# Designs tried in a protein design chat: VHH binders against c4kar8. Part 146

Target 1, 263 residues: c4kar8
Amino acid sequence: MAELSTPSPASPAPLDGGRGDELEKFTLRGARQILQLLQDLITHRGLITAHTGGGHSFMTAVLKVDEERGRVVLDPSPDPQANRRALAAPRLTCVTQLDGIRIQFPLVGLGEGQDKGRPALFAPLPAEMLRLQRREFYRLQVPLAHELSCLLKAEDLARKPVEVSARVIDIGAGGVAVVVPTGAAEFVIGGTLPACRLALPDGEPIELDLEVRNLNRQTQRNGTEQLRVGLRFAALPRAADTRIQRYIFKTERALNAKARGGL
Key: E = the ipSAE of ESMFold2; O = the ipSAE of OpenDDE; V2 = 0.75 times the mean of E and O plus 0.25 times the DockQ between their complexes.

## First folded at step 9 (VHH)

Design u6 (framework vhh_7n9e_1; at its last look DockQ between E and O 0.25; V2 from the best seeds 0.00; counts 0 for: pae O 2.2 > 2, unsure alone 64.9 < 65)
Fold by ESMFold2, look of step 9:
Structure u6 (fold): chain B 263 residues (1-263), chain A 126 residues (1-126)
Amino acid sequence: as target 1 above (263 residues)
Amino acid sequence: DVQLVESGGGLVQAGGSLRLSCAASGFTFSSYAMYWGRQAPGKGREWVSGISGSGGSTAYASSVKGRFTISRDNAKNTLYLQMNNLKPEDTALYYCAREWSSSYYDEYTPEYFQHWGQGTQVTVSS
């Protein structure tokens, strides 16, 4: 579909597989650069989401880099099943942020062992790391207390229009991730949801078109099923962009102040 | 458990047409969006097209839009891709998938294909 308005230069390209040029320029392949970035993650104690495939992930951290052996040492999950999935996975895709910059890197050959007498996971140093130093790649984790929501105009399983209020779990310059109950609506990656409404705490909801970029199914502990939907903003007016950026900035500052002086 | 079997590929001249099929088993086919992807030599895996579980919504990569048509027959548990006006750059191993990681967000959350078969080769001569 053609763009409906002039997109910003920072907007992602349309879903057009086979051209990954936008990310190649952010790929680090130098050994020294990789070691420094891993050390920065250690120093800032960055929490990493490690994706094992099939919509499964666990939280980890890089504990240290063994430069002599060319290995990274990772914190194992307290969930034994997560560790088993990680060890069985052909690759682990690690995602995190450092100073608002999204970091992503693959690990292959994950193994288990001991570090200073404690269980640990080990992997060879990654051969590449993505350092996505652009505003549109940053994503704020939305505090539950904010109850940020997005009203989606979608279709149900019978191809009939339905409105679904979806909780926003992260937000960035280019889009949101939301959760909806499984079966509440039907989605396809690459599909467009017109005239949705994003409810920020201040002001009137923002009307916007959304494009589905990712779908991930999960079951909550109370037995309810949810669908995590990654959504890109289309044709975002400057005023709406400003409101979103202001929300992100204020929330990030509030979270940083809480971390310094409280929980 | 889950099984996807692709067929219908072959050698075709530029400008020609092919229709790919994907036979699905081991899951409730109508409950899932389905996708076609492809992998050409010298490129990574790429998304081509998707269709919702009911068939009510479709999406296409810009490189194939207007030339390819995705469809499904939920009574036969079969996914289709009609490919018209084929070009040499369409040469690839084509496979169907029940779940696909999209281009933009995929680079951060690389949930690759859920269950796919051997694929079916499409070769477009110039």
Scores: ipSAE 0.412, ipTM 0.786, lowest interface PAE 2.0, mean pLDDT 80
Fold by OpenDDE, look of step 9:
Structure u6 (fold): chain B 263 residues (1-263), chain A 126 residues (1-126)
Amino acid sequence: as target 1 above (263 residues)
Amino acid sequence: DVQLVESGGGLVQAGGSLRLSCAASGFTFSSYAMYWGRQAPGKGREWVSGISGSGGSTAYASSVKGRFTISRDNAKNTLYLQMNNLKPEDTALYYCAREWSSSYYDEYTPEYFQHWGQGTQVTVSS
């Protein structure tokens, strides 16, 4: 009777090992810290991109942290195929942002079940979470109802000047993140977009120069591709800065009031 | 699978020139901005240069601006970096990279790039 040595649970693959020393300072391994961060994600209803490998991902959220069982409860994808991929994956790489800070964590041992009669995904608590505090400025998630936009002056694939109206998804003192349709314009990290126009609710658009700092291509649930572009304010007049700050402050206050049940 | 293969590195004297190449495969090359990064011994990876899919837009790190030129041949699926007036501080392993679609890293940080090649070593002697 050969004792089938239960394969030792594969140690969660280290976050990409080549970055080991530099990322260590941003890696949380404390149980309390991990629990707190997961709870924060729940509290803020943070959407998580869960990568299953092979270029596949789905949107999820942490629904619950079960400390007694040492597991997280995730929202399953509405796509059964995505859930199957997730369950088959040796590792789920979860990526999200909280308060403008990128958070990344692995989940291993994913299972499916029910939480309070609803389908759910379950995984053991992550052994580590990466919290990258690199942003100089806080970024406000712009409420969809505000419909902030930025008119980008860019070039298309044919190097023809184009104007693209992009939805602003977050804003801070240092810049904005926008969403543009894929193929609407070409961007390169480090590139400058001159004479763009940021539309705020409180007045005339702000003319400003923008620098491309980040590019993120995402496939939406409907199969459409969108490009998220992180943009830095390259030159911001003082008056514009004041307006942006005022907007951020006012919006944050309103959101907090609403969260408290006051609106 | 996405593959990037860097070449053209070597030993060069200060003030010399090199041209790096990166052969890309496994994706529609012209649809993606491409980048060069480098890693010096004992240092982290740093962004060096970027070029848009069409090649219409380019960007450079301040440390290499005016000395390096990024270009691409989309018909050949190849990215290039012309490096002129090389300095000892340019000594590094140079990588070709493609943008990562799921990363929210801060600006000019190579951590959100995907599909780094094995790199090509550039050594500039004094």
Scores: ipSAE 0.162, ipTM 0.633, lowest interface PAE 2.2, mean pLDDT 83
ESMFold2 (binder alone), look of step 9: mean pLDDT 80; pTM 0.818

## First folded at step 11 (VHH)

Design j1 (framework vhh_8fcz_2)
Fold by ESMFold2-Fast, scan of step 11:
Structure j1 (fold): chain B 263 residues (1-263), chain A 125 residues (1-125)
Amino acid sequence: as target 1 above (263 residues)
Amino acid sequence: QVQLVESGGGLVQPGGSLRLSCAASGFTFSSYAMNWVRQPPGKGLEWVSGISGSGGDTTYADSVEGRFTIIRDNDKKMVYLQMTSLKTEDTAVYYCAKESDFYGDDIYDSPFDYEGQGTQVTVSS
């Protein structure tokens, strides 16, 4: 049988190839702007996902900006393997969120040492930082108390159907990020998980199709590894879209009300 | 412009071995993780393996762990996939993929900036 080996026509365009000029509008290159944004991350105690490449990341935070030495001080992982991966990486891609705004920046030349007698990671100040203010990139960090879950319809190693209950860690208009137990299922980037069930507070679970976008073994703040899966909504019914957006809006409003009440 | 050129595919019997190669150009090769992804006939892309920019860390899909090995040569700007104990289920077009600067966090965009032209692997007698 003759086979046609072509890329999937539904595959998204690469970010830089499709959006290079658009991203430049949101890129900060001024030293003063970079220092101010890093200070805002410290003030708001923003958690950062640092991608070390090869499907690995770890949770960190900016502890300090050392303007005199031109460097940032980062919180190391309690997992020594995650720190070794970070130190061996020629580049970290740091991703975080501040008030619903996506922030991303590279760190090059990571080293280790101590800050005021405590272990720390050090890197030169980034030359650029991306600050995406577009609502399509907004993702709500799901409050742990909501116990939001998604029942995934996936396949095991033998390609037999399996159901996995995954904890939803963030949610946006276009999809969810979930955490699954290691070895619970095989995930295929670009693969479709049909008839999954998203359990929101208040109401019946929403049945929807999900596309696997990202896979990453993430080391948490407590040093444990989890498989993080990024899932895009496919063929989302209008009623389901409305319920998801209502949940995001209500939760965002409630979180903002708590923040304002704590002056 | 980024270019990725795969080679080494072919027809092999079940239990056989193949070594795939990917030649990279147009970017600072050692600064980026590299991946192998595959597309079986009539299916979507399946991530197979990843290697960090330094080559110090590797990760594998559960379906290939213990059978496949990913290696890179930063001086030659090459990434390789050593495949052993091949199964009929490994039949696919194999693509070399450069990690995006946005990899692992954006649920709306591709985790890869660029993919190569692909190389066909067929496991059958």
Scores: ipSAE 0.013, ipTM 0.477, lowest interface PAE 7.8, mean pLDDT 80

Design j10 (framework vhh_7zox_3)
Fold by ESMFold2-Fast, scan of step 11:
Parts: C-alpha cells; structure tokens; sequence
Structure j10 (fold): chain B 263 residues (1-263), chain A 124 residues (1-124)
C-alpha cells in the first residue's frame, strides 16, 4: 500500500517511498541522462525544494555540475539553521519541476565550501533521478494496428473547403498529431479547423474543433514528403474528453501488459 | 493534499453483497477519474473498476456483471456495489484517484492509492 498519493505539480512534497515498484520505470540511472537533466535545471534556473527530513526544507538551485569530480554544486540557504540541518541530514530529497515534468532526486554526503569565492554546498552526483511528466503533456504513440484517423475540415490555398483523412500518430489530453500528404491542404498556425471527426475504436467518430499549433515537413526514406500537424482540442465536450482519456489509459495498460508478458 | 478514506468492508458469506465507499478531499473530485484496486493475500495490486469524469465505467473481467461503480460528485464520494461475492474477492480494497503525472518513458500508473484501504473477507 502506498502511504501518500502523487502530489500536485505545485506541491513541494516528495513522492512516497512505498511506490518503489511503480517508480522504478520512471527512474533515470544513466550517467549521461543524469548530467543532461542537471544541466537543464541550470539552464532554466530551476528552483529546487530540498527536504532535510523532520518536516524541514529550504529553497536551492543547481549552480554547477563538476563532471570531472562527479559532484553537483548547490546554492546554500540564506538561513544558517537550514544549512546546518542539510549538512547533518543523512539524505537530502530534492524536488523540482521543469516544463511540466516533476523531477526528484536524492543527494547524500553533502558538504560546504566555496565556488568562485562564494559560499556553496557540494554533493556527489545522484545515482538516480525520477522524472514524471504531467498528464497534460503526455503523448501516447498510437499503435499502427489501431489505424486511428481524423477527418480534417480544412481549406486549400484558394480558401475553398477540402476534407483530408489524416493518420493520428500521437494523442494526449490536449490534442493530437496527425500526418497528411504534402499539398493535401493548407494549414495556418493558430487557425481553427471546425467540426473535424476523430475516429476512436468502440464508437462513433467524435466531432470536435481543432486549432493548428505546429507544422513539420518530413522527408521519408523513399523520398516522399509528409506534413506532420500538431492540433489542439479547442472546445472539447466532457463526454468526448472522457472517451479520449479512456482510449489513452486502455492502450497504455495494454502496451504495458504486452511489455511485461512478452519481451 | 489528496486524501481518500475507504469504508464499508467486512466479513460476508459467498453470494452476499457489500457496498464500499470512499470519501475524497484535497482536489476537485468531479474533474478526475476514480477507481478501485484490490490486493489479495500474497498477491500484487489488481485493478477492479474505474469511472471517468464523464461517467463512463470499466471493469475487470473477474468482476464484470457482479460489481457496479458509481460516484456522487456533490458528496465527493466514490462507491463500489459488490454483488454475488466469491471467496476470490477476498482482498484489501483501495480507492484510487487519477494520477497528476505520467512517466516520460510511457510507463505510468493511471491511478494513485491512499490510506489503509478496507478489508473484504468472503468466507464460508
């Protein structure tokens, strides 16, 4: 039994240790992945809540990663008591968020010193880092066998209506990405496609308005071009939202079960 | 923070019925899918049933036709009506809330668990 639920993205509270079996799948252990994630925190000036135990925490940030010495440099608290608690703690649990991704990692063996003549805290690089993506940014890669399609109501260059059946390549709570043949229709970023029809298994197509968010032209190995279109659900009825979410969860469970049952 | 408090378990004879309740707090209940998962002695967690914010329901094959999930958004309460109970239904039942997070590698538990659950024992 898990002791605590997954906290809100705005919450500084660490995830429950009783979720070890579930969290292993989301844990980064590769040295290069860990270094890259720490560097991303530096680049974005990510604020970190560091938990020292006993209900105590303080705000910090990663100032530097010293790859040669295998250590991370942290900004000390302006509160001397917080720094003393951190140095005395057997483990520091660091929690932060970057671009809708919750990041959590332990630091052990904390010390103090100076970096470029300024006070700093030092720790060995973490052996593991947890990454969880917020649901609103999650994208399910649609299995080819599902043959998911979306009938787009678009316009050509002369502003005349055209219908395009597009293959859905990924789907999330906020939208879909589709592939169309190059030249099948013209799309304008920020433009709305009204009354499009999303075909899901186990029911009638869902009628919905889609907003064009991005466009990417890709050349296939055979030399043909395809257009990838990112589309946002503009005004999704709750019944449609529920069907889409159910499809995502069912498909994810089936893919996870397949991975466990057959390597 | 999210709190889920389960109740309604107990000892029942095979063929009997029980109704489980879960009172939720700390989040906008009506906006999240809710579910029930169970853990039988010596086994892992098994998904039993879910109900999405829009009202659509799902059931494990082992309970389909016998169990009914429902929700009362005005009371922030989730229910599981369990009919024609079998010894194999003996387990601790946990109320689950849709997770705020998905794993970045497409691995995710769609639901979170909280509290001690409620014990259901089906015995003759």
Amino acid sequence: as target 1 above (263 residues)
Amino acid sequence: DVQLVESGGGLVQPGGSLRLSCVASGFTFSSYAMGWVRQAPGKGLEWVSDIYSGGSTGYADSVKGRFAISRDNAKNTLYLQMNRLKPEDTAVYYCAKESEFYGTEFYDSPFDYAGQGTQVTVSS
Scores: ipSAE 0.000, ipTM 0.182, lowest interface PAE 11.7, mean pLDDT 79

Design j11 (framework vhh_7zox_3)
Fold by ESMFold2-Fast, scan of step 11:
Structure j11 (fold): chain B 263 residues (1-263), chain A 125 residues (1-125)
Amino acid sequence: as target 1 above (263 residues)
Amino acid sequence: DVQLVESGGGLVQPGGSLRLSCVASGFTFSSYAMGWVRQAPGKGLEWVSDIYSGGSTGYADSVKGRFAISRDNAKNTLYLQMNRLKPEDTAVYYCAKESDFYGTDLYDSPWFDYAGQGTQVTVSS
C-alpha cells in the first residue's frame, strides 16, 4: 500500500520535527548567511532532494539566487509529474549535504517560468536554513570486520515476538541503519522496538529502545531482496550515549590513521 | 591541566591574510583532533575547521577555499591560515581540543570539550 522502496542512493536519517528544541541552535536566520549558503550550493553543484509530501521527492539544484527579486531559481525535474506535484505542494522540504554537513530548508510559494529562455522553478528565499554539523547527523560507515550487530525485538505478521540479529551498516549519535533479510520481521514507520541490544566492542551489549524512522527495500545483484531499516535511539541513557560516541570516535581515528598511513 | 593559547589575531583589510596559532599543553597533542571555532559580535559559536590526528581536515562552507588548517605535532601547535578575509570573518577565534566523548559539548561544537581564551580578528577598511 505504502511505498517502501527508494532506488535513490541512501541519505542520512531524516530530521524529525520532535527534535525542534535541539534544532534551534543549528538554524541560520541571517540573510547574509542564507545567501552565502545558497551560493555555496551553486558553487559546489550541490544536489538537493526536494520532498513534496506523501512520500514523493525529486532531485534539483540551485541554479541562481536572484537577490533583486528575493527568490531562488531551481532546476526543474525532467519528469513533468514531479514538477506538477512540486507546484501543487504547499511546501517543499529541501535536503542536501555539503562536505558532510547536513543542510535542510523549506521553500514555499513555488512557481514556474523561464530563466534566460529555459524552464525553471522559482521560490522566495527561505527565511531559515538548518545546518547540522557532522556529529548530529554524521553516520560512521561500520567496517565489516567489526561485525557490529543489533538484536532487534520485533514482531512477525501474526504479531508474535521474534528476535532478529541485524547487521549494523552505519551508526551515528541519533541512531543506526541495519540490514535484515526480507520477511524476517514486520516494521512500521514510527513503531517502537523495545529492549533491543546493540553489540559494541569492549563491553556488554547496550539495551535500548529503537524507533523505526525509514524503510528501504533493495534488490541485490543476486536477485535477493534485503531491507534497510533506519532506527532512531529513543531514550538513550548517558552511559550508552558515551559508549556509542567513544566507538565512533575510536573507529574514525583508526580509519583516518589507516587512510593517511597508506600514503 | 589542559591549556590552549591562541595568537595571531588583529586588524586587517578585506582581502588580506592572517595566520592564527594555538600552543597546546597538558595533553598528548598528537592524539587529539584540534579545531577552530569562532564567535562573531552578538552571534553564537560557529565551527570553522578541524584537523584529525592523522591529518584529515574539514571546513565550514563559509571559509572553504580561503582558510587552511594545519598542525605541527613536534611543537604542539595548531595553525589557521586565513586568506581573502571578508568583513563577515570578524570574530573572536577559539582554539579547541577534541572531546574524549563526542556527547560532551562545551561550546555547542560537535567535537570540542576545551577551548582557549580566544584571539580577536577584525576585518574592516
Scores: ipSAE 0.000, ipTM 0.103, lowest interface PAE 16.0, mean pLDDT 76

Design j12 (framework vhh_7zox_3)
Fold by ESMFold2-Fast, scan of step 11:
Structure j12 (fold): chain B 263 residues (1-263), chain A 124 residues (1-124)
Amino acid sequence: as target 1 above (263 residues)
Amino acid sequence: DVQLVESGGGLVQPGGSLRLSCVASGFTFSDYDMGWVRQAPGKGLEWVSDINSGGYTGYADSVKGRFAISRDNAKNTLYLQMNRLKPEDTAVYYCAKESDFYGDDIYDSPFDYAGQGTQVTVSS
């Protein structure tokens, strides 16, 4: 309806209660672990995107941890309006990355004041921090030469069945990302695409039920729009899981060999 | 150990040019989409440009026709050529790497930020 702004890939989306049980194993609640992570962010000068809700965010950093008062000290935004939004927000969701590890934590009870005569934001220490290892979510970028495709069984704009051959751009243990031309089919986050067919170089296509997890519009160099669709494997038979892992391993090894011997 | 090290910023007059560089390490650079984001004084984070693993580029409307993003996969380096600079281009510019996450509710933004940034000031 309204003209959509060019998709901004800039701000990481915060986790909002999705699959909480699966993320529990990556959640730190020990006070010393939390303090150590915050100190690591200070040492490495980690940039934090602080989400204040309503699509608003600003960049900040942890300036110091006040262990005696149980507080973190944050760099305020140079934008006074961003600081006012943050102070009015019931919760900040802070997202950052350190050494290939995604770190996310809430801050509640944000206040403003001064640290050594300079403006600062203050918040109580977070009670929990999410720490996701890069390798837990490793995704192989599929070489274009492999021409990996997935035949998607979806619906068109009139809700009639259509088959769309989508190029697989990345693949992991949990799913694939594909690209399709804008308007090729309707996708609904949380919707299931039954009996899709993933074509790997070794053997027959794998029949899979796929869940739509995310959608992102991309603009190509020629101005043509394409839709990137993130798809989760709803369930994998053991044989299919083995074939996917074998493909990932073999391709990774070949790419590593090329990188060591290439330009 | 993802590291992104930006350089090339500085003071330049309106209408001038600068070329930013970002040296990446700790990941297979050629496999990832890369981009530039900026934070102007008194503003939030703004996406500027990206380049995918296949070499296709995107630009914010505010910089289209003036900026050119490129990559050198052999050197693990991302570039931003900035031409016809305007005072409103004054910002800290950050190199951004595509997120490792997809098909998952934990992330639906394509980039993570890891660099310290490089300051660009466009003033007379």
Scores: ipSAE 0.000, ipTM 0.138, lowest interface PAE 14.4, mean pLDDT 78

Design j13 (framework vhh_7zox_3)
Fold by ESMFold2-Fast, scan of step 11:
Structure j13 (fold): chain B 263 residues (1-263), chain A 124 residues (1-124)
Amino acid sequence: as target 1 above (263 residues)
Amino acid sequence: DVQLVESGGGLVQPGGSLRLSCVASGFTFSDYDMGWVRQAPGKGLEWVSDINSGGYTGYADSVKGRFAISRDNAKNTLYLQMNRLKPEDTAVYYCAKEGDYLSEFYDTPYFDYAGQGTQVTVSS
């Protein structure tokens, strides 16, 4: 029997603001959806970076949505010059992030005044808001120096239990990819590996169930064959999910800081 | 509800010191990485420092050797000791709880929740 792999899903729209047409499917235009998202920013005290153009920005937050007057109330900057630049700008581009979701919206017609006796900035409700979900297929390439490993509970060809310590080569929100020597264990696509242990640098190994998604044979530069195994997290507890996401986040930030620092 | 309340900002002379504090509530403080971010007048957000649940720290090159981040898990409090302050350190400083997510946005702040901020002004 010949089996052909299905095509991978198209990548989500680019995060670069230069491609508005490709971002249309992520754009909210319904008044109720916009009001709900602004309210979510208030509830979570979402910190907003407001870009005024020319490389200038300031930090703000949505203090209130005035539905009757169709406007949003924003926290002014403690820097008076930043507020003056904002008021002079034809448009603010507001950017924030909640739980891995990028939120971006324009504000036009910014004014200043008072809310409950305190200085405030006011703008009409945005006609649109961009909401980009985090990418399920994003994979952090694990730095070799981290020596990240996963102890797999698997079976050999005779269904005998075996334990395989596998190097983690990439990690994402939904799973890991590991490498094992060819023949170390039998892997069946869709099969579950229970009670595996993922070792992160900052604590005890995380015990988790993994589902086999894909198998790829690879040949190393030295001619040695290895098997790359794609594994999905099954029933991941919140605490484990949080630790994995923090590892990814911290490693991403360190790599970005290193690149920006010229290292 | 998550709350972060900052204090300790103010006016200080170049070469002086300040200690910022942030009292956290509404989440299990000891389980989360915490950090400080700042925004200088007319500038974007800049990451300053972070500390993980295990106490390991990171610093921006601009503050390395001058600033020290620490935490007191028993008091749900985050600190930033700022020494040898420069005019370039003038900014609003925000206490930040790092998100429960992977950020794929390199030029966007990576915090899930931040406090109201505290103003630090370094001038003669």
Scores: ipSAE 0.000, ipTM 0.198, lowest interface PAE 13.5, mean pLDDT 77

Design j14 (framework vhh_7zox_3)
Fold by ESMFold2-Fast, scan of step 11:
Order: C-alpha cells, then sequence, then structure tokens
Structure j14 (fold): chain B 263 residues (1-263), chain A 125 residues (1-125)
C-alpha cells in the first residue's frame, strides 16, 4: 500500500497551505490513462519543454510509447550540451499543453540510444501525470500601460538585503511573474521574500510575502538580459486577495471589450 | 477552435533574409506568450525564440543577434525576422502558443500548445 508522503531530509517539501493537496485532485496515476495521454500528445504533435534543473531546459516531443519495454521515446535536443545536462539530471520535468489543458510529468532514469537508426532519448513511463484545466490556474497578462510593479525585499549576490522594483508581467490568484535585471538580486527556488509591496493601479500598495517558484532568463529587444521570476503568494490576507481578484476581473473585462471592438 | 497558420518560408541564399508570419485565431492572441520552434532534417526540435504578452523576448544562442521576434496584437500575428541566414538555419519552422504555469512543485516554464503546420526554410546556394 501507498504510505503517507514524507519529505526527504535532503529535499524537504515546503508547507504551501494545502496547495499540493489541491493538485492531487488533478494527478493521473492509472497506467491506462497515462498511456492514453501520452498517445494523445503523439497524435496532436504536442511540444514538450523538458526541465533539467538549474534553469536549463530543452524542447522535445514524444516520438513513441513502447508499452512492451515500459518506456517513452523522446526527440533529443540538437544541442549536445542540453542532452548531456538531461542525461545527468536526476529528473526531467516535462511541461506541455493539450487543448487548453496543462500537462506536467516527471521522467526519471533517462538514457540515450537510437530508434530506427536515429538518435533518441529513452525513459521509463511516468508513474504520474498532472492534468490541469486552464481556469484553475488562470494568469492575467498585465497590460504594459498599467505599469504594475512589485517592490521585492531580496538579497544581493553577497547575501545582503536589497530592495528591487520589479515589473509585474502576469498575475493570478496564486501569484505573480516579475522581471528584474540579471544580477539585481539573488533568487533561490523555495526561498521566501518577506514584506514585499505589490502596487495595483488603485489604492495603497499591498504588503505580502512571496515565495520563489521558478526562474527564466530572457533578452529584451535592445539586447539587455533580464530574469523572469515566478512568485507564489504566501498566506495572502483576505482583503488583499479580494483586491487582486477585483483587478484581474476588471482588467479581463476591459480586454475582452477591446477585443470585441469596444462599445 | 485554436488555429495557427505559418507563412513566409522558402529558399534563400546564405547571408539572405526571410520574414516568417503566423496568423492566430480562436483565442485572445494578446493574452498569450508566443514562440517559434524549428526542426532541421534528421534532428530534434529546437526552441528558437519567444515573446511574452508584455513584449519581452528570448532567443536561442544559435540565433542571437540575427533573428528578431515581434508581434502585432491588432492583427493577431507573430513574426520572425531572420537575417544573415546560414545553411544550419535550414529547418521547418513552427509557430507555437505558450502559457506559463506557476505555483506547483513541478518546474514552471513555457508550455507550448498548438504548433501549426510549419513553414519550410531552406538556406543553400
Amino acid sequence: as target 1 above (263 residues)
Amino acid sequence: DVQLVESGGGLVQPGGSLRLSCVASGFTFSDYDMGWVRQAPGKGLEWVSDINSGGYTGYADSVKGRFAISRDNAKNTLYLQMNRLKPEDTAVYYCARESDFYGTEFYDSPAFDIAGQGTQVTVSS
């Protein structure tokens, strides 16, 4: 029988106020369901972003599901360094989307070889797949005209306190994504940024604690490097939650009216 | 129904330029991050470039300084301006819609949904 999940002392899971329990509702563990979903990804030519850790990822696709050998066959990266990082990683986290449904799954035990004379990556079938409806994790893309910002209380590269004003690029019920210049502060996945200040177009800035969930490097049109940081709301107060939801609703309404030509 | 239609590919000599276009329909284009992915003959998929709804861009090291991604939200169109093309840029180029997903134990990243039929780019003399 399955035992209650216990975090490893070497890799403790942060307490997230039951967020992980909500995700269990959307987790597929049936072998037949997993095989069917992988086959759907093949049929619809689903593009997969595979994360190898340390901010590294590569683009792949499922080429084949080998039920006899209990494995998936993946398209390797044309970049040899990306393939080496993937093979060295303890786990790949694969992210894709199918018909507006977000799909995420882990792959462990990646190997390399050939399939019908062509280079290929192989991994055992995943034991679980996360299948989320878009609405549960809706993110409003923040219009540039709104000039939304968040004052982050972080640490610099010497681990000294620093305040960074970051532009908010998207916002949802669970968090925000911001952009900061590369090197402005040090961000560690799972780290907490206390007493940050989110500025919405109306009212006083909202003070809230943010948890770092992801990091992506990006280049602006002028060639400057920036870091995209995904941040989760930690223990969001009800009044703050209401203000954020109201902003999202009003902005979505305005964008939908504009898309229809406006009235 | 979500649709992406690529165009603008063709045969071009090394050092030449092409502009790819992707017309989107069936969703609110301005709300989504968009990108380009390519596949060279006999090779795997390679991410080329992306642009978020706010206009921030990312590029693969192989194309930095030569390619420029842009979008026109009024026309629901994504562009890839390709300059100083090399034989190694020969590939089928796919337009893809991406969506960031945050707040999970899994790594959050661009997830690509709906690649179009693709447009062939051949760079040869």
Scores: ipSAE 0.064, ipTM 0.564, lowest interface PAE 6.6, mean pLDDT 79

Design j15 (framework vhh_7zox_3)
Fold by ESMFold2-Fast, scan of step 11:
Structure j15 (fold): chain B 263 residues (1-263), chain A 124 residues (1-124)
Amino acid sequence: as target 1 above (263 residues)
Amino acid sequence: DVQLVESGGGLVQPGGSLRLSCVASGFTFDNYYMGWVRQAPGKGLEWVSDISTGGDTGYADSVKGRFAISRDNAKNTLYLQMNRLKPEDTAVYYCAKESDFYGTDIYDSPFDYAGQGTQVTVSS
């Protein structure tokens, strides 16, 4: 039997999940770079969202990097159920930001124990970390005063066409996140919503196709349920891309000016 | 064009067994973590199980010892063997693939491209 394939890496790499050549450029696999980035997270005391699968997550932080034992020490959740889910999961997907740069990495083989007499979670050092520049994957939190909306072309529970005006809560070069009342429409992850209309403050609504990427159900303090929908721009025309980027830059400048001159 | 097609659900008596299947297309299946999530009537999505590219598995406490997740990379197929089923397992079960897109908040899911789901009803 002739076999000419190069052997696969010994350690699995969950972040290298077919996201294209562009993400490989931002993937750190050098042990020194990984150690330095983890130390930077400790220095900046950044909060990490650790996803355990199926829409479950908890807030944590890197407390320590143990180079001798090749592991990270994490702050456990105050929720015992969250810690049990984390320990049961084959992988945590950790997401954080450092100086506006998105950082994402997997942790595999999570264990529990104590650090200096206090409960702690332990995991081997990640084999890879994504370090995405803010400018490439940035999402602007849309000010409520802008009343930014997107008219979604979707289907109701009876599969009949319905139009839903959704509030845009964040926007970036690659898409928008919107909120809709629970039950307003049915959304399927991977489904396409054609001919939606994004209303920016200046000019006519932008007509575009949106792909459903994420769904999160959220219960508000008053007991009202809402659905947060992550939507990717499909085949965005250059004119639309320019208008979206201009809105983002103009809004960032206004927010930065307000922050520095604000009371 | 990502597609996930679930099958194998149905009506079963308590203590019975079912095997769910999910046929994936439109992406490189063996490069992704795959999982099962479920939604019981009137409740939110609950993570059930996932499986890594290397075959490492995880399970929710409610199903440990009763359910077994597996994958066949040659057939682009994910499985969930469900044994000793309980009325509490009644739900729509969804196949999910590792997300290619995350937002910046705590509600980002590691999974996307969930299929249409398959109904599992456990009753006498």
Scores: ipSAE 0.011, ipTM 0.156, lowest interface PAE 9.6, mean pLDDT 76

